# Ledger of designs, part 40: VHH binders against UPF0284 protein YN1551_0030

Target 1, 347 residues: UPF0284 protein YN1551_0030, of Saccharolobus islandicus (c3nj62)
Amino acid sequence: MIKEYYGAETFILNKDFAYILVIGTTDVSLIPGLTIAGATPELTHFTPAADAEYVLLGKCKSINTIPVSPTGIPTPALLTRASLSFINPLKIVVNAGSRILPKIPYIDLQGEPGKDIRKQALSMEKVNNIMENSIKLGEELSNEYELIMIGESIPAGTTTAMATLLALGYDAMDKVSSASPDNPKELKRKVVEEALRNLPTDSLQRLAKVSDPVLLGVAGTSLGFKGKILLAGGTQMTAAAAIINEFDKNKLKDITIGTTKWIVEDKFADMLSLAKQVGVKVLASMLDLSISAYEGIRAYEKGYVKEGVGAGGSAIMALVRGVSNNTLVRKIDELYSELVGSNNLHI
Below, E stands for the ipSAE of ESMFold2; O stands for the ipSAE of OpenDDE; V2 stands for 0.75 times the mean of E and O plus 0.25 times the DockQ between their complexes.

## First folded at step 17 (VHH; framework vhh_7z1x_3)

Design b8 (from z01 with S54N G55S; at its last look DockQ between E and O 0.79; V2 from the best seeds 0.00; counts 0 for: pae E 4.7 > 2)
Fold by ESMFold2, look of step 17:
Structure b8 (fold): chain B 347 residues (1-347), chain A 122 residues (1-122)
Amino acid sequence: as target 1 above (347 residues)
Amino acid sequence: QVQLVETGGGLVQPGGSLRLSCTASGFTFDDYAMNWVRQAPGKGLEWLSGITYNSGSTYYVDSVKGRFTISRDNAKNTLYLQMNSLQPDDTAVYFCARETYWRDTGKLFDYWGQGTQVTVSS
């Protein structure tokens, strides 16, 4: 149920852990597109807050609708909540720079929402705030935990991840994933190519120009933490690992990316090439959603969504503790039914 | 490239019926949920209906429920909208739209057709 790559081992996951969800937004998500009638243009801004609220509360406070697509495809936060329900770890929400703040407790890194990477994503002041405060958080977590799992929620985060990897010298063009079965590579390439013009030589200045607050928050928390780390995500977490490697080459020995099969098997991306280049180990959940009663859940098997909010890592954590595929899917279906049962499915 | 081409629009009298078609190319059609969206003159875009990749579920905005029927034929890469009991406020350009998950681009729909005009007039 768990596939291991590049020397990854599951036994490091047999400890109590804290779940850390780092949230933020970036103006890259607003680069010209079309919203549907009845949808709030701010829906992309609300995604991180809504995901965090759903994971913690089982409902959203920051949006007036349910976190599913018009055809019933749910946020990956539903998978995360289902998996974590069997473990009940401490859950910490970390605001790295979200335009919409969740209506639940969170730790603030004193960052800012990312701006358009074609100009300048973050000020150096805010980059320093994020890095310093997230490193401190990681150090503080070391007092109680030998293991943490870090997830992310940031719209358009695969585009900023590609920019980050390229700015740090990795062969990442066209290798990041998409939440659709196909991948909108032309748009991503054009934005990133413009962002990469005239990069400074200093690594932190490069990151300020083209990265995002969530990648910095994930990386800083990892740099400060003294134990084992499961980076719960997809190709965005290879970018986080690349940042970590830039500032502490010995840190990656303590880091594993935990992701989903839909990420590692994606023919339109190359997660494993990115992980190999960075030198980070990978575990993949082989959770089989085809047995779900709901077509919206089964859509993941077609390549919708693929990962987010720590869905793959959370499934891995449940699986290593003996939770079966059937039990996980039963819980996923239960939560889905509760989420959609009284509402018309539409944005 | 990805292409969506709508056909079947036209002029119809109130109470009449029309069937729209959308032919897809450049992608694996049956991997995608598909939707219909319209834009009335001077108004914003309005989502109308969606259908899952295997036709297992269909969804409608309340104002068209019972009057419109979405369907698809994956063997022909074609999406349909059967519109019955049409009224003047159904006058709009009707677009076929491919559903994505908004985390990648901030959009619910990543590709659209050029639209087909439907005019309901006495």
Scores: ipSAE 0.255, ipTM 0.716, lowest interface PAE 4.7, mean pLDDT 88
Fold by OpenDDE, look of step 17:
Structure b8 (fold): chain B 347 residues (1-347), chain A 122 residues (1-122)
Amino acid sequence: as target 1 above (347 residues)
Amino acid sequence: QVQLVETGGGLVQPGGSLRLSCTASGFTFDDYAMNWVRQAPGKGLEWLSGITYNSGSTYYVDSVKGRFTISRDNAKNTLYLQMNSLQPDDTAVYFCARETYWRDTGKLFDYWGQGTQVTVSS
């Protein structure tokens, strides 16, 4: 139930691992859209904290419940928690730059929330903090682990990923994923095109201008870690891989992207092409949620959400350890049932 | 090009009924959850109801439960809102909206219709 791309069959997945969730925000998520019933784009700033809290605690503290769409589509954190429940690895939350801090133990990279990439996303000072501290974290993790899995939670991260990839010279326009079945390509394109104006020549300065704290945190952690790395995500992790490759051309041999079939099968994106451009291997979990008892879960098969919070990588880790698709879906359903039974669906 | 067109609005007396329609084009309709939202004069947008892509589940705000019914016909690319027992405070412009996951875009909905006016008055 795992598809391999670009030589990923050689990747070792049977080792003990730590799950690292890098969280942050970008003001790109605040770019205008209609809000209703008190919901504003600012609510997205709670998402990373909520995701982290849910993964660790099974409940949210920063908000009343995990993010769920009006029709019951949950954050991928639910999938992540379900998958990891079969393994129970060390879980570390890393704050790269969140406007809302999670109410759980976390490691702080001393970064800052990303700002609108059409201007300047991050200061050089904070970029340096994120990179230096995340590299150090990676190094420390190497003292205990041979394998880590890194997930991310950052709304609008696909937009910053696209900007990052383009800023680094990759052909990434209109090729990144989205949390909706139909990728909002026009909006992303406009934002990114403006962001890419007057780019500096220095790579780090380019990243400071158009990237986000999470991508940098993921990249730094990876650069510091001496063992194997599963980057759990889609096009965002492809962007992270691109950043890694920019600083260490030999590092990607130890890195594989773990994602979902919804990412690799997305007709409105081209993650595999991007991965090929970057030179990173890819594993895709073929998790089938069509057998779920809940519509909100089955919606993933229609292209909603697709990835996040390390959902794909987590599923891969469970599957390779003998957890069946049915068993995994049962667990997802169980957790979902608990969620809808005890919490409000709407935020 | 994605397009949503609402119809069915009008003037009704209190206690009356209306059936709104939203015709979708430019995308695979049965891939998306759809919603109804309204905006009363001088008020903000209010979510009313949502329906999953295959009509498997429906959701309602408390104020319209028991009175409004959301449905869809995927073969006709049409979303419906049956409104019964209408009250003056139901006066608003009613919009159909295609659902998206705000975690990525910061939006609950990515496409909206132009709206249809519903006026409830004696």
Scores: ipSAE 0.258, ipTM 0.658, lowest interface PAE 1.9, mean pLDDT 90
ESMFold2 (binder alone), look of step 17: mean pLDDT 86; pTM 0.868

## First folded at step 18 (VHH; framework vhh_7z1x_3)

Design c2 (from b1 with L108I; at its last look DockQ between E and O 0.73; V2 from the best seeds 0.00; counts 0 for: pae E 2.3 > 2)
Fold by OpenDDE, look of step 18:
Structure c2 (fold): chain B 347 residues (1-347), chain A 122 residues (1-122)
Amino acid sequence: as target 1 above (347 residues)
Amino acid sequence: QVQLVETGGGLVQPGGSLRLSCTASGYTFDDYAMNWVRQAPGKGLEWLSGITYSGGSTYYVDSVKGRFTISRDNAKNTLYLQMNSLQPDDTAVYFCARETYWRDTGKIFDYWGQGTQVTVSS
């Protein structure tokens, strides 16, 4: 139920671990899209907080309901919570730079929300804060854990990931995933092309210009951590791996990306090619949601959402520990039923 | 290229019925959920109804429950909205929209038809 790429090994994951969710926002998410029923792009700023709250509490506090599409397609946080429920690892929320702070305990990296990458995403001061503090966090985690899994929640993170990869010299144009079956390539391309204009020569300055606080937080945490690292995500975590590689060329030997079947099979993206370019190992959970009782869950098999909040990595961890696909889907269905039963709001 | 074309709009008396159609082209129709949205004069966009890619589940805003029925024929790449018991406040331009879930931008619909005018008046 797990596919291995580029020398990845699943046995290393059969250890106690901590789940680290790095959250933040980027104003790239404010780039216009069509909204209805009072919804605005600004609602995306609540997503990281909501995801974090849901993973820890099973409910949201910052918003009235967890994000669900009009036809019932849920956030990947549902998959994450379901998978982690079989293991119950230590869960730590790390704020790298969120405009909306979660109403739960969290560690603050003393960063800032990312701004539009077409201008300047982050100040150098805040970049340094994020990196220094996340590195320290990684170091501290090493005192207790030999393995950590890092997830992310940041809307527009695939766009900033693409910009980051390109800024670091990788061939990443039109190769990142999205939450829809059809990747909005044109919009991302335009934004990223503009962002890449007049790049500074210094790598850190480039990151300051076109990256986001979450990528930096993930990278810093990884750089500080001495043990094995599962980066739970797709192209965003590939971008994080690229950043890590920029700072320490030998660090990737201890890092594996954990993602989903839908990411690696995405015909509108090329995560595996990007991973190969970066030189990072990949594991993919082959979770089959087609057997779910709910249309909104089965929609994942059609290419909706695909990743987020460490869903792929979490599934991998559950599967490695012997949880069957059927058992995992039953838990997903259970949590979904609770979610839709309590909240009828569609975003 | 993705294209959505609405038809079936027109003038109808209060209590009357209309059936809207939306024909899709340029993509795999049964891979996407579809929705109906309307915009009344001077008002914002209002979501009315959604249907999953397979047609197995349907969703409605409260104001149209019991009156409107969404359906689809995937073999014909067509979305339908049966509207019964129409009221003057149902007067609007009606749009079909392909559903997406863009956490990146907050967008929940990526393609729209041109819309069809529905006027309910005595």
Scores: ipSAE 0.449, ipTM 0.777, lowest interface PAE 1.1, mean pLDDT 91
Fold by ESMFold2, look of step 18:
Structure c2 (fold): chain B 347 residues (1-347), chain A 122 residues (1-122)
Amino acid sequence: as target 1 above (347 residues)
Amino acid sequence: QVQLVETGGGLVQPGGSLRLSCTASGYTFDDYAMNWVRQAPGKGLEWLSGITYSGGSTYYVDSVKGRFTISRDNAKNTLYLQMNSLQPDDTAVYFCARETYWRDTGKIFDYWGQGTQVTVSS
């Protein structure tokens, strides 16, 4: 039910852990903007706050329902909550730079929302705030935990991940995933190519130009933490691992990416090539959603969404503790049925 | 490349019916949920209806429930909207749109047809 790549092992995961969800927004999500009557392009900015609220509370406060597509394809936060319900770890929400703040307790890294990477994503002041405060967070967590799992929620984060990997010298063009089944690449290429013009020599200055607050927050928390780390995400977490490697080459031996099968098997991306280049181990959940009663859940098997909010890592944590595929899917369906019973399935 | 082509619009009297079609090409049609959106003169876009990739579930905005029926024929790569009991306020350009998930691009719909005009007047 779990595939291991590049020497990854599951035995380190059967320990008490804290789940750290790092949230933020980037204006890159607005570049191909779309509006519908009664909707605004800025509704995407609510997704990180809504995901965080849902994972912690089982409901959203920032919007009337969880983030779902018009035809009922739900945020991966639903998968995360289902998996974590069997474990009940401490859950910590970390604001790296979100335009919409969640209406729950969170740790603030004193960052800012990412701006358009074609110009300048973050000021150096805010990059330094994120890095300093996230490193301190990681150091503090080391007093209580030998293991943490870190997830992310940031719309358009695969585009900034590609820019980040390329700015750090990795062969990453067209290798990041998409939440769409066929991974349309043209816009990502254009945005990233423009962002990479006139890069500074200093690594942190390059990241300030083209990265996002969430990647920096994930990387800084990892750099500060002294135990084992499961980076719960997809191709964005290869970018986080690359940042970590840039600032501490020995850190990656304590880091594993935990992701979904839809990420590692995606023929329109190349997660495993990115992980190999960076030198990071990978675990993939083989959770099979085809047995779900709901087409919105089964859509993941078609390549929708694929990963986010720690869905793959959370499934891995449940699976290593003996939770079966059938049990996970029943819980996922239970949570989804509560959503359809409310009749609020779309954004 | 992805292409969506709407047909079936036209002029109809109040109370009348029209059936819109949207023919898809350039992608695996039954991997994607599909939707209808309209734009009335001088107004913004209004989402009307959506259908899952298999056709197993359908969704409607309240103003068209009971009057409009979305369907799809995956063997023909075609999306349909049956519109009954049409009223002057239904006058708009009608678009089919391919659903994606907004985390990548910020878009709910990544490809649109050119639109077909529906005019309801006596």
Scores: ipSAE 0.518, ipTM 0.837, lowest interface PAE 2.3, mean pLDDT 89
ESMFold2 (binder alone), look of step 18: mean pLDDT 87; pTM 0.888

Design c3 (from b1 with L108M; at its last look DockQ between E and O 0.67; V2 from the best seeds 0.61)
Fold by OpenDDE, look of step 18:
Structure c3 (fold): chain B 347 residues (1-347), chain A 122 residues (1-122)
Amino acid sequence: as target 1 above (347 residues)
Amino acid sequence: QVQLVETGGGLVQPGGSLRLSCTASGYTFDDYAMNWVRQAPGKGLEWLSGITYSGGSTYYVDSVKGRFTISRDNAKNTLYLQMNSLQPDDTAVYFCARETYWRDTGKMFDYWGQGTQVTVSS
């Protein structure tokens, strides 16, 4: 139920691990789109907080309802929570730069929300804060854990990931995933092309211009951590790996990306090619949601959402511990039923 | 290129019925959930109804429940909206829209039709 790429090996889970969710926002998510029923692009600012709250509490506090599409497609946080319920690791929320702060305990990296990458995403001061503090966090985690899994929650993070990869010299144009079956490549391309204009020569300055606080937080945490790291995600975590590689060329030997079947099989993206370019190993959970009782869950098999909040990595961890696909889907369905029973499907 | 084209709009008396159609092209139709949205004069966009990629589940805003029925024919790449018991406040431009996950781009929908005018008047 797990596919291995580029020499990746499945983990032996005889030890405890920690789940680290890095959250933040980027104003790239505010780039114009049509909204309805009072919704605005600004609602994306609540997504990271809501995801974090849901993973820890099973409910949201920052918003009235968990993010669900009009036809019932849920946030990947649902998959994450379901998978982690079989393991119950330590869960730590790390705020790298969120406009809306979660109403739960969290660690603050003293960053800032990312701004539009067509201008300047982050100040150098805040970049330094994120990196220094996340590195310190990684170091501290090393005192207790030999393995950590890092997830992310940041809307429009695939766009900033693409910009980041390109800024670092990788061939990443039109190769990142999205939350829709048909990747909106044109919009991302235009935004990223504009962002890449007049790039500074210094790598850190480039990151400051076109990256986001979450990528930096993930990278810093990884750089500081001395043990094995599972980066739970797709192209965003590939971008994080690229950042890590920029600072420490030998660090990737201890890093594996844990992702989903839907990411590696995405015909509109090329995550595996990107991973190969970066030189990072990949594990993919082959979770089959087609047997779910709910249309909104089965929609994942059609290419909706694909990743987020550490869903792929979490599934991998559950599967490695011997949880069957059927058992995992039953838990997903259970949590989904609770969700739709208590929440509106529309935001 | 993705295209959505609405048809079936027009003038109807209160209590009357209309059936809207939306023909999709340029993508795999049965991979996407579809929705109907309307915009009345001087008002914002209002979501009306959604249908899953397979047509297995449908969703409605309260104001149209019992009156409007969304359906799709994936073999024909067509979305439908049967509108019964139409009221003057149903007067609007009606749009079909392809669904996307909003957390990625801040959008609920990534493609829209040009819209079709529905006018309910005596």
Scores: ipSAE 0.497, ipTM 0.799, lowest interface PAE 1.2, mean pLDDT 91
Fold by ESMFold2, look of step 18:
Structure c3 (fold): chain B 347 residues (1-347), chain A 122 residues (1-122)
Amino acid sequence: as target 1 above (347 residues)
Amino acid sequence: QVQLVETGGGLVQPGGSLRLSCTASGYTFDDYAMNWVRQAPGKGLEWLSGITYSGGSTYYVDSVKGRFTISRDNAKNTLYLQMNSLQPDDTAVYFCARETYWRDTGKMFDYWGQGTQVTVSS
């Protein structure tokens, strides 16, 4: 039910842990295309807050429902909540730089929303704030935990992840995932190529130019934490691992990426090449959603969404503890039924 | 080379009916949810209806519910919109749109057709 790559082992995961959800936004998600009035900009801004609220509360406060597509494909936060319901870890929301703040308690890294990476993503002041405060958070968590799992919610985060990996010297062009079944790459390439022009020499200044607040928050929390870390995400977490490696090469021995089968099996991206280049271990949940009663859930098997909000890592944590695929899918369907009703999406 | 081509627009009297078609090529059609969106003269885009990849579930904005019916024929790579009880304020360009998940680029739809004009007038 769990596939292991590059020496990853599951026994390190059978410990008490805290789930750390790092949220933020980037203006890269606003780069022009056709929009539905109020839908794309509003949904992009509210998604991290709504995901965090749903994971913690089982409902959203920032919007009337959870993030869901017009045809009922839900946020991966639903998968995360289902998996974590069998474990009930402490859940901590960390604001690295979100335009919309969640209406729940959170730790603030005193960052800012990422701006357009073609110009400048973050000021050095805000980068320093994120790094200093996230490192301190990791240090404090070390007092209570030997293991943490870190997830992310940031729309357009695969574009900034590709820019980050390339800015740090990795062969990452066209290797990041997408949230659609195929991977229409033209916009990502153009945005990233422009962002990479005239990079500064200093690593932290490069990150300030082209990265995002969530990658920095994930990396800093990891750098400060003195135990084992499951980075719960897809190709964005290879970028986080690359940042960690830039500042502490010895840290990666304690880090594993936990992701989904839809990420590692994606023929339009190359998660495993990125992980190998960075030197980070990978676990993949083989959770099979084909038996779900709901087409919105089964759409994941078509390659929609693929990962986010710690869905893969959360499934791995449940599977390691003996929760079966059938049990996970029944819980996912239960939560989906509460959200959208038995036959119809309510948007 | 994803391509979506709408047909079936035209002039119709108030109360009349019209059936739009959207022929898809360049991708695996039954992997994707599909949607209809319209743009009235001088107005923004309005989402109207969506259908899941298999056709098993359909969704509508309130203003067209009961009058419009979305459907698809996956064997023919074709999306349909049956429009009944048309009124002058249904006058618009109607677009077929392929659903993505907005977390990736911020877009809810990644590919659009060129649109087909529907005009409802006496």
Scores: ipSAE 0.696, ipTM 0.894, lowest interface PAE 1.3, mean pLDDT 91
ESMFold2 (binder alone), look of step 18: mean pLDDT 87; pTM 0.877

Design c4 (from b1 with S57K; at its last look DockQ between E and O 0.79; V2 from the best seeds 0.00; counts 0 for: pae E 2.1 > 2)
Fold by ESMFold2, look of step 18:
Structure c4 (fold): chain B 347 residues (1-347), chain A 122 residues (1-122)
Amino acid sequence: as target 1 above (347 residues)
Amino acid sequence: QVQLVETGGGLVQPGGSLRLSCTASGYTFDDYAMNWVRQAPGKGLEWLSGITYSGGKTYYVDSVKGRFTISRDNAKNTLYLQMNSLQPDDTAVYFCARETYWRDTGKLFDYWGQGTQVTVSS
């Protein structure tokens, strides 16, 4: 049910942990866009807040439903909540720079939303705020936990992940995943190529230009934390691991990426090659959603949504604790059925 | 190359019916959910209806529910919209759109047809 790559081991995961969800937005998500009665900007900007609210509360406050496609393909936050329901870890929401603030308690890194990476994503002041405050958070978590799991929610985060990996010297062009069955790469490549023109020589200045607040928040929290870390995500967490490696090469021994099968088996990307270049271990959930009663859930098997909000890592955490595939899918279907039976379901 | 081509628009009187078709090429049609979106003169885009990749589930905005029916024929790579009881407020350009997940691109739909004009008037 769990595949191991590059020496990753599951026994380190059967411990108490805190789930850290780092959220933010980037204006890169607005470069290719369509607004339906204002829907696309609202979905883009509200998605991180709504994901965080749903994971914590089982409902959203920032929007009337959860982030969901017009034909009922839900945010991976639904998968995350289902998996975590069998564990009930402490859940901490960390705002690295979201345009919409979640209506729940959160830790503020005093960052800002990412801007257009073709010009300048973040000011150095805000980069320093994110790094300092996230490192402090990681250090403080070390007092209570030997293990943390860190997830992300940031629309267009695979584009900034590619830019980040390339800016740090990795062979990452066209190797990141997408939330699409065929992984259309053309706009991502064009945006990233423009962003990489005239890079500063200093590593932190490069990150300020082309990265995003969530990658920095994930990296800083990891740099500060003294125990084992499951980076719950796909190619975006590979980019976070690259940032970590840039500032503390010995930290990666404590880091494992936990992702989904749809990430590692994506034939239009090469997450495993990126992880090998960075030197980070990988675990993949082999959760099989084909047995779901709902087409919106089964669509994950087609690669519609491959990862996000810690879906793969949370499934791994449940599987390690003996929760079966059938039990996870039954819970996922239960949560999904609440959406279709709710008066709050909108597209 | 992904292509979506709408046909079946035209002029109808109030209370009339039209059936729109959207022929898809350049991709595996039954791997994708499909949608209809319209744009009335001087107004923004309005999502109308969506259908899952298998055709097993359909969705409608309230204003067209009961009057419009979305369907698909995956063997013919074709999406349909049956529009009944048309009124002047239904006058718009109607677009066929392929669904994507906004987290990656910022878009709900990654490919669109050129649209077909529907005009409801006496």
Scores: ipSAE 0.521, ipTM 0.833, lowest interface PAE 2.1, mean pLDDT 88
Fold by OpenDDE, look of step 18:
Structure c4 (fold): chain B 347 residues (1-347), chain A 122 residues (1-122)
Amino acid sequence: as target 1 above (347 residues)
Amino acid sequence: QVQLVETGGGLVQPGGSLRLSCTASGYTFDDYAMNWVRQAPGKGLEWLSGITYSGGKTYYVDSVKGRFTISRDNAKNTLYLQMNSLQPDDTAVYFCARETYWRDTGKLFDYWGQGTQVTVSS
């Protein structure tokens, strides 16, 4: 139920681990101009907080309900919570730069929300804060753990990931994943092309211009951590790996990306090619949601959402520990039913 | 290229009925959930109804429940909205919209039709 790429090994994952969720926002998510019935692009500012709260509490506090699409497609946090429920690891929320702060305990990297990458995403001061503090966090985690899994929650993070990869010299145009079946490549490409204009020569300055606080937080945490790291995600974590590689060329030997089959099988993206370029190993959970009782869950098989909040990595961890696909889907369905049963879907 | 074309709008008396159609092209229709949205004069966009990619589940805003029915024919790449018991407050431009996930771009919908005018008046 797990596919290995580029020499990835699953045996190292059969250990105690901590789940680290890095959250933040980027104003790239505000670029869309159309809004409906009170739903504005600004709602994306609540998504990271809501995801973190749900993973930790099983409910949201910053908003009334867990984020769900108009036709009932839930946040990947649902998959994450379901998978982790079989393991119950230490869960730590790390704020790299969120406009809305979660109403739960969290570690603050003293960053800032990312701004529009067409201008300047982050100040150098805040970039340094994120990197220094996340590195310190990684170091501290090393005192207790030999393995950590890092997830992310940041809307529009695939766009900033693409910009980041390109800024670092990788061939990443039109190759990042999306939360829709066909991937809105035109919009991403236009934004990124504009963002890449007049790039500074210094690598850190480039990251400051076109990256986001979450990528930096993930990278810093990884750089500080001495043990093995599972980066739970797709092309965003590939971008994080690229950042890591920029700072330490030998660090990737201890890093594996854990993702979903929907990411690696996406015909409108090329995550595996990107991973190969970066030189990072990949594991993919072959979770089959087609047997779910709920169409909102089965929509994942059509290419909706695909990744987020460490869903792929979490599934991998559950599967490695002997949880069957059927058992995992039953748990997903159970949690989903609790959400829809209350008729409290948030659009 | 993705195209959505609405038809079926027009003038109708209060209590009357209309059936809107939306024909999709340029993509795999049955991979996407579809939605109806309307915009009344001087007001913002209002979500009305959504239907999953297979048509197996439908969703409605409270104001149209019991009056509007969303359906789709995937073999014909067509989305429908049956509107019954129409009221003057239903006067608006009606749009079909392809659903996406806001985590990607911040949008709930990525493609829209040009819209069709529905006017309910005595």
Scores: ipSAE 0.724, ipTM 0.886, lowest interface PAE 0.8, mean pLDDT 92
ESMFold2 (binder alone), look of step 18: mean pLDDT 87; pTM 0.882

